# Miniprotein binders against Uroporphyrinogen decarboxylase 1, chloroplastic (HEME1): the designs that were tried, part 5

Target 1, 365 residues: Uroporphyrinogen decarboxylase 1, chloroplastic (HEME1), of Arabidopsis thaliana (Mouse-ear cress) (q93zb6)
Amino acid sequence: SSSSSDPLLVKAAKGQAISRPPAWMMRQAGRYMAVYQKLAKKHPSFRERSENTDLIVEISLQPWQAFRPDGVIIFSDILTPLPAFGVPFDIEEVKGPVIQSPIRTEEDMKRLHPIDFEKLQFVGDSLKILRREVGEHAAVLGFVGAPWTIATYIVEGGTTRTYTVIKNMCHTAPDVLRALLSHLTKAITEYVVYQVEHGAHCIQIFDSWGGQLTPEMWERWSKPYIEEIIHAVKKRCPDTPIVFYINGNGGLLERMKGTGADVIGLDWTVDMADGRRRLGSEVSVQGNVDPAYLFSPLPALTEEIERVVKCAGPKGHILNLGHGVLVGTPEEAVAHFFETARNLDYQTLFQNHVPAEKAEPELVV
Below, E stands for the ipSAE of ESMFold2; O stands for the ipSAE of OpenDDE; V2 stands for 0.75 times the mean of E and O plus 0.25 times the DockQ between their complexes.

## First folded at step 3 (miniprotein)

Design A6 (from n6 with E19L R22W L23F E26D E30D E31Y Q34F E38D)
Fold by ESMFold2-Fast, scan of step 3:
Structure A6 (fold): chain B 365 residues (1-365), chain A 82 residues (1-82)
Amino acid sequence: as target 1 above (365 residues)
Amino acid sequence: STPEQVRELVREAEQLMSLVDWFVADGKYDYAIFLAQDVLRIAQEAIDIARQLGDTSLLERAQELITRARELLDRAQAELRR
């Protein structure tokens, strides 16, 4: 019994009838905004900005105040929950995230414990405030990293160019890696439920590093854990849609659909019409305007938005970029993107004619 | 074909070039490759117009963009293969 009072974004995620696509952007709050840059200069520690309730709320609301997107995603880091289950980290200016004590052996696994939400109260508090501030005008989104992506950070000790440690571990220490992925699956499941209970209307799962696997390896080392998370979350939070996104996902779309996610996020390199044909109408899609279009003349951006929306179809589409907002993106282009989305009308765009992709070639026998 | 058009293309290419650098630094080599290819296209257009105008200064700046974009493209492609 899904409520008819759901925000536009939630209705789209559920494939319900709506008059236009809702829109939000991955990395919506950030360096492209002058107000964010000023705040970051005053509070230069990324961990301070992502772990202080007042700062999280202020940053998360900056794009909503400026552009009124249909979704407000909590400003946070993919690594934020890690200390709460036994994996401390720092963010260094030059190196980025650093895991002080990587987990690579059975002995290392003993440091892990069940997730402690007393250490994550700033997340829950921030979501409650965001839900209150946004009201009925937008959906609040939480997010989490997929087990493979999180395991990659933990095993590699931070960001990696080669993925050599975790890929080698698939061969040399598969039981340890499976145990780590299993622990992460339980912690991530609890973290998703926590975010929903504290105000998130919708959750996005990011498997950012899953695209670095062959499809066969992804089905072995990532997909089963994501399926377990989605099934567990849907059982406990049946009204909360799950969006699933992978960078470079063109080869994985059908496999991503198989996870049970409500919405599949399309990478910017995927043709939207092809993606819709491959996924069908049973799931919703998110995306996938190329972030580079935000540097194009505004009329070209409008044409590209309309093209993507027409290809996605008149329901089950959350308009987004195919990747996060890029550093240096003009704020005027972001404003134009959201204004264009608000002014769209499915009735006008589709003008009562059948899309060509639904008309199959006639077989002459 | 005006000096204003060349300056605009050079500015656009420089903005995209800074994004290519950022994506390389962030390990997003597929996006870096895509944007570097766009920089090469835009810079080549700038070269063609600058040549028509006979402006050696604008031509030199546009040629520097091609050199930088090719270096970044080669680096991003090499990293992606790893």
Scores: ipSAE 0.000, ipTM 0.119, lowest interface PAE 20.5, mean pLDDT 85

Design B1 (from n6 with Q37F R41D Q44W D48E Q63L T67Y R70F D74E)
Fold by ESMFold2-Fast, scan of step 3:
Structure B1 (fold): chain B 365 residues (1-365), chain A 82 residues (1-82)
Amino acid sequence: as target 1 above (365 residues)
Amino acid sequence: STPEQVRELVREAEQLMSEVDRLVAEGKYEEAIQLAFEVLDIAWEAIEIARQLGDTSLLERALELIYRAFELLERAQAELRR
């Protein structure tokens, strides 16, 4: 699609002139919605909900039908692509997601293979349907976990509270960890391209566990692989913007900018004005209303949204939360968030405002 | 509640979350559910105070408690329905 026909969110991601910020939320579909709770009760299997095309589409469209956000992200799981390249997982009743055969040694690496998209047709089919249903009105977003984050699940054997295995591997088995991260980089690159080819307007990369690393360790163990993915994707899908988000990213913003991502997502702990100052105008920003504000009185939520938007500036801003929607969030607050975003007008909000980033005219001889 | 009292309650709630996780792992779902609701009560109170104080550390801890408590609640409740 031409830039003039791009959805509002894609135009914002590219830093193009627009009349208001687009808005969507991380973890947009979920248990905070009564309609989702009813569906989950009828279809209690996590695997069924995340691997059945009809259910993925229905769930992904629930927030769009209720709130009309400017972005519709595919309902999926960060672990969904893993079986397609040789890492099966199960959902156990007590433990939740479990990888029964973690990869921790050179011998374990032999189980990995190139990604098999026949095992992921439900993702591609779901994206095609979402693009057809909302593509004229909203951006369809795909997503993927960064290599460090995915490696953490694989080597820990599932969810982790301590990060013991992967942190130890950085010191005791660095060649094995690098080989795993390299394989994941190739698989993730192909998965991103697959999502774009099947309907995604925009992709968000989540390095959820990258925030657990010091900046120096993140620079060593995560950043290079993310850079490789972004470079490869931009070469093959040059019109698709990439959003990059890390939870707890306050110390990483300049390094995140260095990955080549089009949009840097700010977490809720970063002051938007400070984040914008540090990132400059070379990249767009996403965020970063504190999800706790969704529990505030609606007027306070409106004031906070307007404050964040003013700090981000009239260009290159995708309004979002600084974290995913929390379970238990009032639906009324989510509705109010999106209604507030739709009612914003940059011209009114920035009446006679001269942005700090706008260059002053230089003296011409 | 004073800010200091709330920080103490958050420390207690973080300890209770470890207990909730243990109870779920041991199949004691009813006890886990009761404890998870207690954690949520503390966490919601902590959010209000952290926001007023601009205490980003306390706010992050409270949000993490809410997220983890809801996930464990969902797991425990699902097990009871199986």
Scores: ipSAE 0.000, ipTM 0.246, lowest interface PAE 15.1, mean pLDDT 84

Design B2 (from n6 with Q37L R41W Q44L R51E E60D Q63F T67L R70Y)
Fold by ESMFold2-Fast, scan of step 3:
Structure B2 (fold): chain B 365 residues (1-365), chain A 82 residues (1-82)
Amino acid sequence: as target 1 above (365 residues)
Amino acid sequence: STPEQVRELVREAEQLMSEVDRLVAEGKYEEAIQLALEVLWIALEAIDIAEQLGDTSLLDRAFELILRAYELLDRAQAELRR
């Protein structure tokens, strides 16, 4: 149930009245921070950092201690749950995730099993600690990859540049791909519920590379599985808002809204005013400051933040970047972003402004 | 915007990416970072146009450039830090 004591971010996700937009960043904890770099030198294995409760908690809290964002996302990897249902992986610093035994055939599918949470206790324990540490001052976010995105890693054997194997499977092995996506849907649903039960206020679903599909292909191969997850999660965890994000989502906004997600994350390529117009006021939006603006002079960053906030409107907006924080981003710019968000006031911003939805026809000269 | 304009952007970004590799090999990490960021911005623009056109091949190439730009940024930044 909704409560007046809900964190600011949760109120925004539910479209409730608030005085300013909450703010957090995708890839919030990471190498742009000096404290993260120092910790990573002591613990150079990414898997160690993402699978050790003490390290997960320390890293997740680094940006909260430094910047006090309105959301604290658990430091983790989208592939973290994979070994728990039969898909082992490694993470190499240059190459990223590597899956030594891809799943591409009916025989390969026999390695899959129901998700085993005994192998994921570090996630549940970390969420409990984060919830306790942030108290009422921030929302704790969990996250998960969408079935299409996870399947892409599994069948490609890791990060891919062409998505050739999975795209070919749509034509040459559709029954195998459907079976894989169905298994992933069940495992992901259980993983989301697990995160909520252990402290997450809010869950973000990442279908980061789903945008590389045409809208028709996305509706066939991704949307139904996401809808199934959202439906199942809302039935079991009715008070938990779900944020849905796809990288390259400009052509998918209306279809993303159709999944039943509470919040649609806009990527950096979508104009916020256009996105808000297309989605309407019945759903909340997240984003979408271009991460490149963090390399701009601070006054220019302030102007862009205010522009985005004005376009999103005075409710139902979670301020974020349109993509994750870029490698090499100045830490000072991140601090300025969060300070700017805290100093915003909707009444002041909208006193003499006409929202995009009510804008008069442009006067062209 | 046309598919030919996106191909032009992707080709320019791919050529700049080769230049980033050369700068990293020569130990010019600050210049490599600046150029890799330029490649990233071009690739982000290419994604926007390719998405609007529905061209899966161009979209794949643009995404590849983003992944490569992040990888090179990471490598160049790591060298500067140590």
Scores: ipSAE 0.000, ipTM 0.180, lowest interface PAE 16.1, mean pLDDT 83

Design B3 (from n6 with Q34E Q37Y R41F Q44F T67D R70W D74L Q77E)
Fold by ESMFold2-Fast, scan of step 3:
Structure B3 (fold): chain B 365 residues (1-365), chain A 82 residues (1-82)
Amino acid sequence: as target 1 above (365 residues)
Amino acid sequence: STPEQVRELVREAEQLMSEVDRLVAEGKYEEAIELAYEVLFIAFEAIDIARQLGDTSLLERAQELIDRAWELLLRAEAELRR
């Protein structure tokens, strides 16, 4: 049974009856906001901004203060938990994330250890503060990368365009890759539970690089580990919905549904009506307004939001973009998106279709 | 609408769902869609009233109507596309 006090977003994630779709945005806090740009100039290190409790809380609350979304996601990085289980990294302005000592052999695996939450207290502390600040008005979201996506960073040594090292390991060192994915699965499961225990209402799993696999390879190298995480989390945190998102997921929707996630996030290239038809009514959906629509005239943005909402249906929809908010997005457009979402009403969007009785004449002459 | 009126509408909508099921079974998908949207409209009207009153029974009934009507809309649309 659902608590009547659950946030709107949690109700939507569980497919419960609601009067409008909740809304939030991937990359909600960030460079499109003037207040974020000013703070980033004062604190130029991304690691400082993502690993300092005061800064995490301030940044996470910037979009909530400005726009009042139905979800407040913790400002963090997908690599944030890595040092806590033995994989140090840096974030460089031009190159992005860099892992100085990639893991590719059995010998390299010896550097891994169980996740140490003493090194992640800034995450737990930030979530507790966010829950206190917005927990009555919005859902607090945590997030984590899927094992394949995290393994790709670790094995490749950072961001990759070709995925050649990890794809090659699927054939030349499959036992090492399986051992790495298994360790990551355990660490990720504990990290998700940690986030829930410290205030997250909902968790989003990102398998951003899973879209670089064929469906058969994804079934072999990613899906089983995600299923294991979701099963373990649901057993330990049964009331916490899980959202699952992959960039470019058009070819994977049915397989993503098979993971046991409560909500499937649709990429902006997927037609919402087609995606909903393919997924059915048993799972909720998130998305999927094209982020580029935020550069359109406001009336066109409103029409696109309404179109997406109508296609997603009257329940089980978390309105979002189909990808993260783009740099340079006008703040006015983001404000309009959230205002539009708050003013939506399923009753208005889905009209009453009653049979009309034959009209009788008003006047008899 | 008043709370009493909303409870009566929900009761009526529950009867309409039986008619929607019958229309689908008879292959009358267009008519089924029209009635399913009527059920959805009533259920939405019930949601906020049920929450304000703390009427968990009314809220659960509204949720069931939305679930059933939406499932039938998807099914009826799929059949019309054959």
Scores: ipSAE 0.000, ipTM 0.340, lowest interface PAE 15.8, mean pLDDT 86

Design B4 (from n6 with R41E Q44F D48W R51L E60Y Q63L T67D; at its last look DockQ between E and O 0.74; V2 from the best seeds 0.00; counts 0 for: pae E 3.6 > 1.5)
Fold by ESMFold2, look of step 4:
Structure B4 (fold): chain B 365 residues (1-365), chain A 82 residues (1-82)
Amino acid sequence: as target 1 above (365 residues)
Amino acid sequence: STPEQVRELVREAEQLMSEVDRLVAEGKYEEAIQLAQEVLEIAFEAIWIALQLGDTSLLYRALELIDRARELLDRAQAELRR
């Protein structure tokens, strides 16, 4: 349930009546913004930018200051909590994240320990500040990676295009993998609750690599752990909506609904009308403008935003891109996206137009 | 949680699984679903603690509870929809 004081995004997530869709963008703070590029040159370490409270807050608020989105997501990473439960990582310029001591055996799992929030104070402190800064004008979002996605990094030792180590482990060491996923389920659950307790209005679960599994394998190796997280979080944080997003999720939509998430995020390859039909009206949707439209002429962007909103319907829609903002995206297009969303009115968009003068309102084409 | 508390949790969950079986057999699917979810919560807690203890035999017992609880929960959900 929501109260009248909830941010617009929270109301939409809960399927409440509202006058327009809230809007925010995955990766709305980042390298497409000149202000971010300037800050990143001064602070070139991604770990510093994502682990220093002052930098996190500054970066998270850059899109707020420029565009006034309805959601402000904390600048962080799905890997940020890993050192807090025994999995240190580095960021290398070319390779990206590197986990020098992957976990692949029972012996390796002895390095895992309960999540230590003293190592994550910068997350809690940042969320508190963001909550204070945006007040009731926007929702503060926290996020986590799903157990399968996090496990791919921990098992592979970094980013991969093939996932061969963890996929092989499904067959050669299934009990070790299940134990790892179970540990991650508990750690991620506690981390979600931590973010809620420190100011997050809404939590997004990213199963970024879940789309690399066949639907049957996803049902076996990802869904049960996401279900458990959502069940446990809703028991402890009943007022906090959960958004669930998978990269490449067109073949999984109905299965994603089974996790119990409040909002299903659609990627850009799914037609919103088809996605809404497949999911029904009892769950909310997020998305799903193709980020490539931010490179289009502004009238074409406006038309696509309006098409997506019409297809999603007047309840239970959080307007977003179908995936993160692309590097090189014009800031003017992002501004236009948010201005367009802010100026939408469901009553106008979904009602037959009847002029106040009662002239021939229904006799023309 | 102590090692003895973990063992008690696993024993409790194993007893609850017998009850879940009985509820499914009796066609009480809503109650079976609720109880299977309680077993899953216990089993995930037991995994978490068994890993900290380095107790692989307890770990495998907890994994078995997860498998059994998921199977019965999924079956009960399917029957409730029928």
Scores: ipSAE 0.355, ipTM 0.773, lowest interface PAE 3.6, mean pLDDT 89
Fold by OpenDDE base, look of step 4:
Structure B4 (fold): chain B 365 residues (1-365), chain A 82 residues (1-82)
Amino acid sequence: as target 1 above (365 residues)
Amino acid sequence: STPEQVRELVREAEQLMSEVDRLVAEGKYEEAIQLAQEVLEIAFEAIWIALQLGDTSLLYRALELIDRARELLDRAQAELRR
């Protein structure tokens, strides 16, 4: 059956029986690695690095070559698709993302158009190459921003700390905001399907700014559009696990379960055992080691990994950080994290755990 | 789909909403959920086409379908959890 050849990460996402948790890290390709720093010095533009097939593949494979994670996420940005549906942006060194022409009115909405995948060919080509390079040894991960998160950048004109313009539009221009979020829902759905068709085994949805809403406002302005994406993707790509992640999600866990995501990503501010109790057994969990533990003595890091894995239980866990790898993280600590993960055994960690391999009844022919 | 096909699909979806209301009233929540999800798919496609064409009328019809279909979907899902 097609299920037996699934990467370990896909099996975990589906809640299948496996011998250990699969592991990957958010921002596992990044500035903490000397090889990335060297490449970034040669190619100083973030847009250049994230929109060129050869550079995307090289950067995405840097963690693969160094650490052999169970997941290889494409090096990209959640804003990468914006120019493909009519929203140009720049990345400034100091300010980060800048959208010169925010969308705030019905007239501004006329600039939006259907997603043009000719402008995103570097993403598709990169995913195909990554799938070939990792073979069956890892899952290739795609990712997108959630509609609310993307809309926040578009409405605010870039990074915000207060979200005052978009939160105000919820009251002053709700129809314009619903139209924008609905347009983004369609574009993101197509972009997820596109990533799967080009070799992504699993997709992560980042609602990075969803945790800045009240739970009521999140249920009204973010959740519905995420549910629609997940429904539409599950219909078209039924075998593709979806990971849903919000940074600062401790107040939203029960609400996140309702989205239809296969995996809920936890940040480190959530106790893994509490998260498991609140989410129940029907959904998988991802996380949630504090990225700061990678600066700790290696024995303390090992103990924390084992604690998190034991709290998650022997089924439906993807080991990760609660957020991205920090700048200045020692590469040796990242190596140790992945080595520790590879050496874990659920039979050793859980005395009554029955391994998957013994559960197929030999059909005595 | 052509713009004309999408306008027709929206008209059909508006009619399907009466069937969703009936299914919810009859306690056929699983069927209501399935049909409400189909209405949502049509409405989201219609928004995309409406924006491309500058068809404000189609845009507002699609937004209304989304709001209504979601309300019924949420009600039906809540009843299946009881």
Scores: ipSAE 0.035, ipTM 0.509, lowest interface PAE 3.1, mean pLDDT 91
Fold by ESMFold2-Fast, scan of step 3:
Structure B4 (fold): chain B 365 residues (1-365), chain A 82 residues (1-82)
Amino acid sequence: as target 1 above (365 residues)
Amino acid sequence: STPEQVRELVREAEQLMSEVDRLVAEGKYEEAIQLAQEVLEIAFEAIWIALQLGDTSLLYRALELIDRARELLDRAQAELRR
């Protein structure tokens, strides 16, 4: 249940009374930071940077040292757990992630096995160190890809713009796809529990590619597997909040709420007041400042942050961007974002506040 | 878990489906939801083993359990919302 010792972000995720919104950013560590760029030149392999404990810890702590966000997410890749259950991958310079042996048939499925945590010890070790370093001041976040998103990488052989292989499998090999998604559900559940047991306060599930499905197809091919993961994790880790995010989720909000997640992350194209109204007060929200606002004059960024916070309401809000930090984002804007969040005070901000649920619709002509 | 232990769990889960049906018929929706979720947990576990064994029979039994458990889970949840 709730604890007074929980980090601010965890309290917000649970809808508890707090004095201000906690803030963190998707893609928080990365290329926009000069210190990351220097480290990446010394260690040019992304696999090395995401699979070496010392490098993972150093990179994950770079934004915390610079900006003091309320959440520190482990530096990792959505594909990191794949080799541990039988799906090797590589990161190529031009193509990005490549899965040399995609899984598309019953014969291919024989390569899959239960997740082997001996191959993921660098994740557990990194989380332990992060929890020790920042746990008294910030929440440590782990993350994982949803079964549909991970299956898309596996069957497509890497990134895809068309989704033709996986969408074709929905019609021509549905039992193979269902078996793959079910195996991924079990592996992902174990991986989430592993991250929690090794120090994560909170887990974010990314169904990044789920927004490419119609709502009816998402209900069939993604939602049930996410529900099973959340159910199983809540049974084994009942105090750990789960954040659920889909890029392009405007059409899926009510269905996302139905998964049992504690927090729904809103894409930057969703109006926060509309999203909050549609989701109601039973679930918390995360987001959703447009990442492009970080390129705006700082006063305009302050106004947008305050607008989003006012629309989200005085509790149950984790301030974030509606998408990951963009390449070329000024570090000064990121610093300003976190300083703005720290200087907010709900009591001051919400004098005479009318909740989004009862707010009159804004007229846009 | 050994393959034989998993086969036994699937057999037990198949029998539990009759209990889930009974609970739904009696209006005991929260108990039905809990049992349906237990059946789903067993079925997902069985899929891992079926894939490694190349056991098509076990795979299809597990997939059938998922279908049946999800249908009853959805029905029980819908009734609780009424």
Scores: ipSAE 0.135, ipTM 0.662, lowest interface PAE 6.0, mean pLDDT 89
ESMFold2 (binder alone), look of step 4: mean pLDDT 82; pTM 0.759

Design B5 (from n6 with Q34D Q37W R41E R70L D74F Q77Y R81E)
Fold by ESMFold2-Fast, scan of step 3:
Structure B5 (fold): chain B 365 residues (1-365), chain A 82 residues (1-82)
Amino acid sequence: as target 1 above (365 residues)
Amino acid sequence: STPEQVRELVREAEQLMSEVDRLVAEGKYEEAIDLAWEVLEIAQEAIDIARQLGDTSLLERAQELITRALELLFRAYAELER
């Protein structure tokens, strides 16, 4: 079967036997790297950098050339697919993402159309090149925002701290919000399949703003649409694992497992041992080293990586940060993170290991 | 459910809205936000039942409560951002 030739990261996602955890980082390419900063000065528009095939490929490969992670995620933006189904946006230097015409009413909904992949050729072309360049040495990752998260950008008109427009719509315009979420679900499903067909080994779904909902509200307004996407993708792309991540997900872990995702990403505030216990062995986990540990002395970083790996167990773990890499992170720390992951060996780590349940706390006298 | 139950829900929500107004006037914006969301939940339940009963007067009263709660929510959030 094809599983014997799968990259290490894909084997981990499927819970297969492996010798060490694969590792990659959310926000892997970016401003913490000097080579990225130099390129960004030459090409100052973020939208240009995320929509030009040559630049996407160059940027996506910068961390792979420097650090050799087990995963190479396409350099892109969560809003990139939006113009292809009728929602134009811009990225302003001070404000960040701005949606030119927010969607809030039935009339606004008439602007939406089925996703047009002619407008996303740079994504497909970039994925094909990345797949060729990394060969068998890494998995290529695509990604997409969940319907709730994308709807939040669309109805709020960009970045928001309060989420007042979308929370208002849950109460005053639920039919409009359901119609929007349904359209997004269809577009997102097609975009995920497109990424897989063009080279992605694995897809991560980001519901970055889902953590702003109570569990009951998330169950009502986000979970059903994510389940629909995962079900449709699994039917059309059965060999492709799906990773699911929410910021602030401590209260949602069991519900996230219920979506049918292969891998649940834990944020940095969740204790890995507790998260693993709550999720059980039926799913794999990703994470969850606190990005702030990359500013610690290297021995402390090694100790934290080993602690997280031991808590996650010898199977079904993709080592990552619990959130994206922070601006100003030392490149030496990122290199050390990936080198540490490559030098781990599950047999050595778990040989003569005393399970935590049998361990006794130190007596203080 | 009975028409009397819907009238009681609307009355409960109206009383909570008066409390939201008081909290906003006293600068207690976090507490006002919590109660305003509770008003929205009760008003939405009242709307769902009023629709089933065909009571347009109760439906209008519940919709007015939602409008007022949202106006106060937006004002309270704006004040906290200061």
Scores: ipSAE 0.000, ipTM 0.097, lowest interface PAE 22.5, mean pLDDT 85

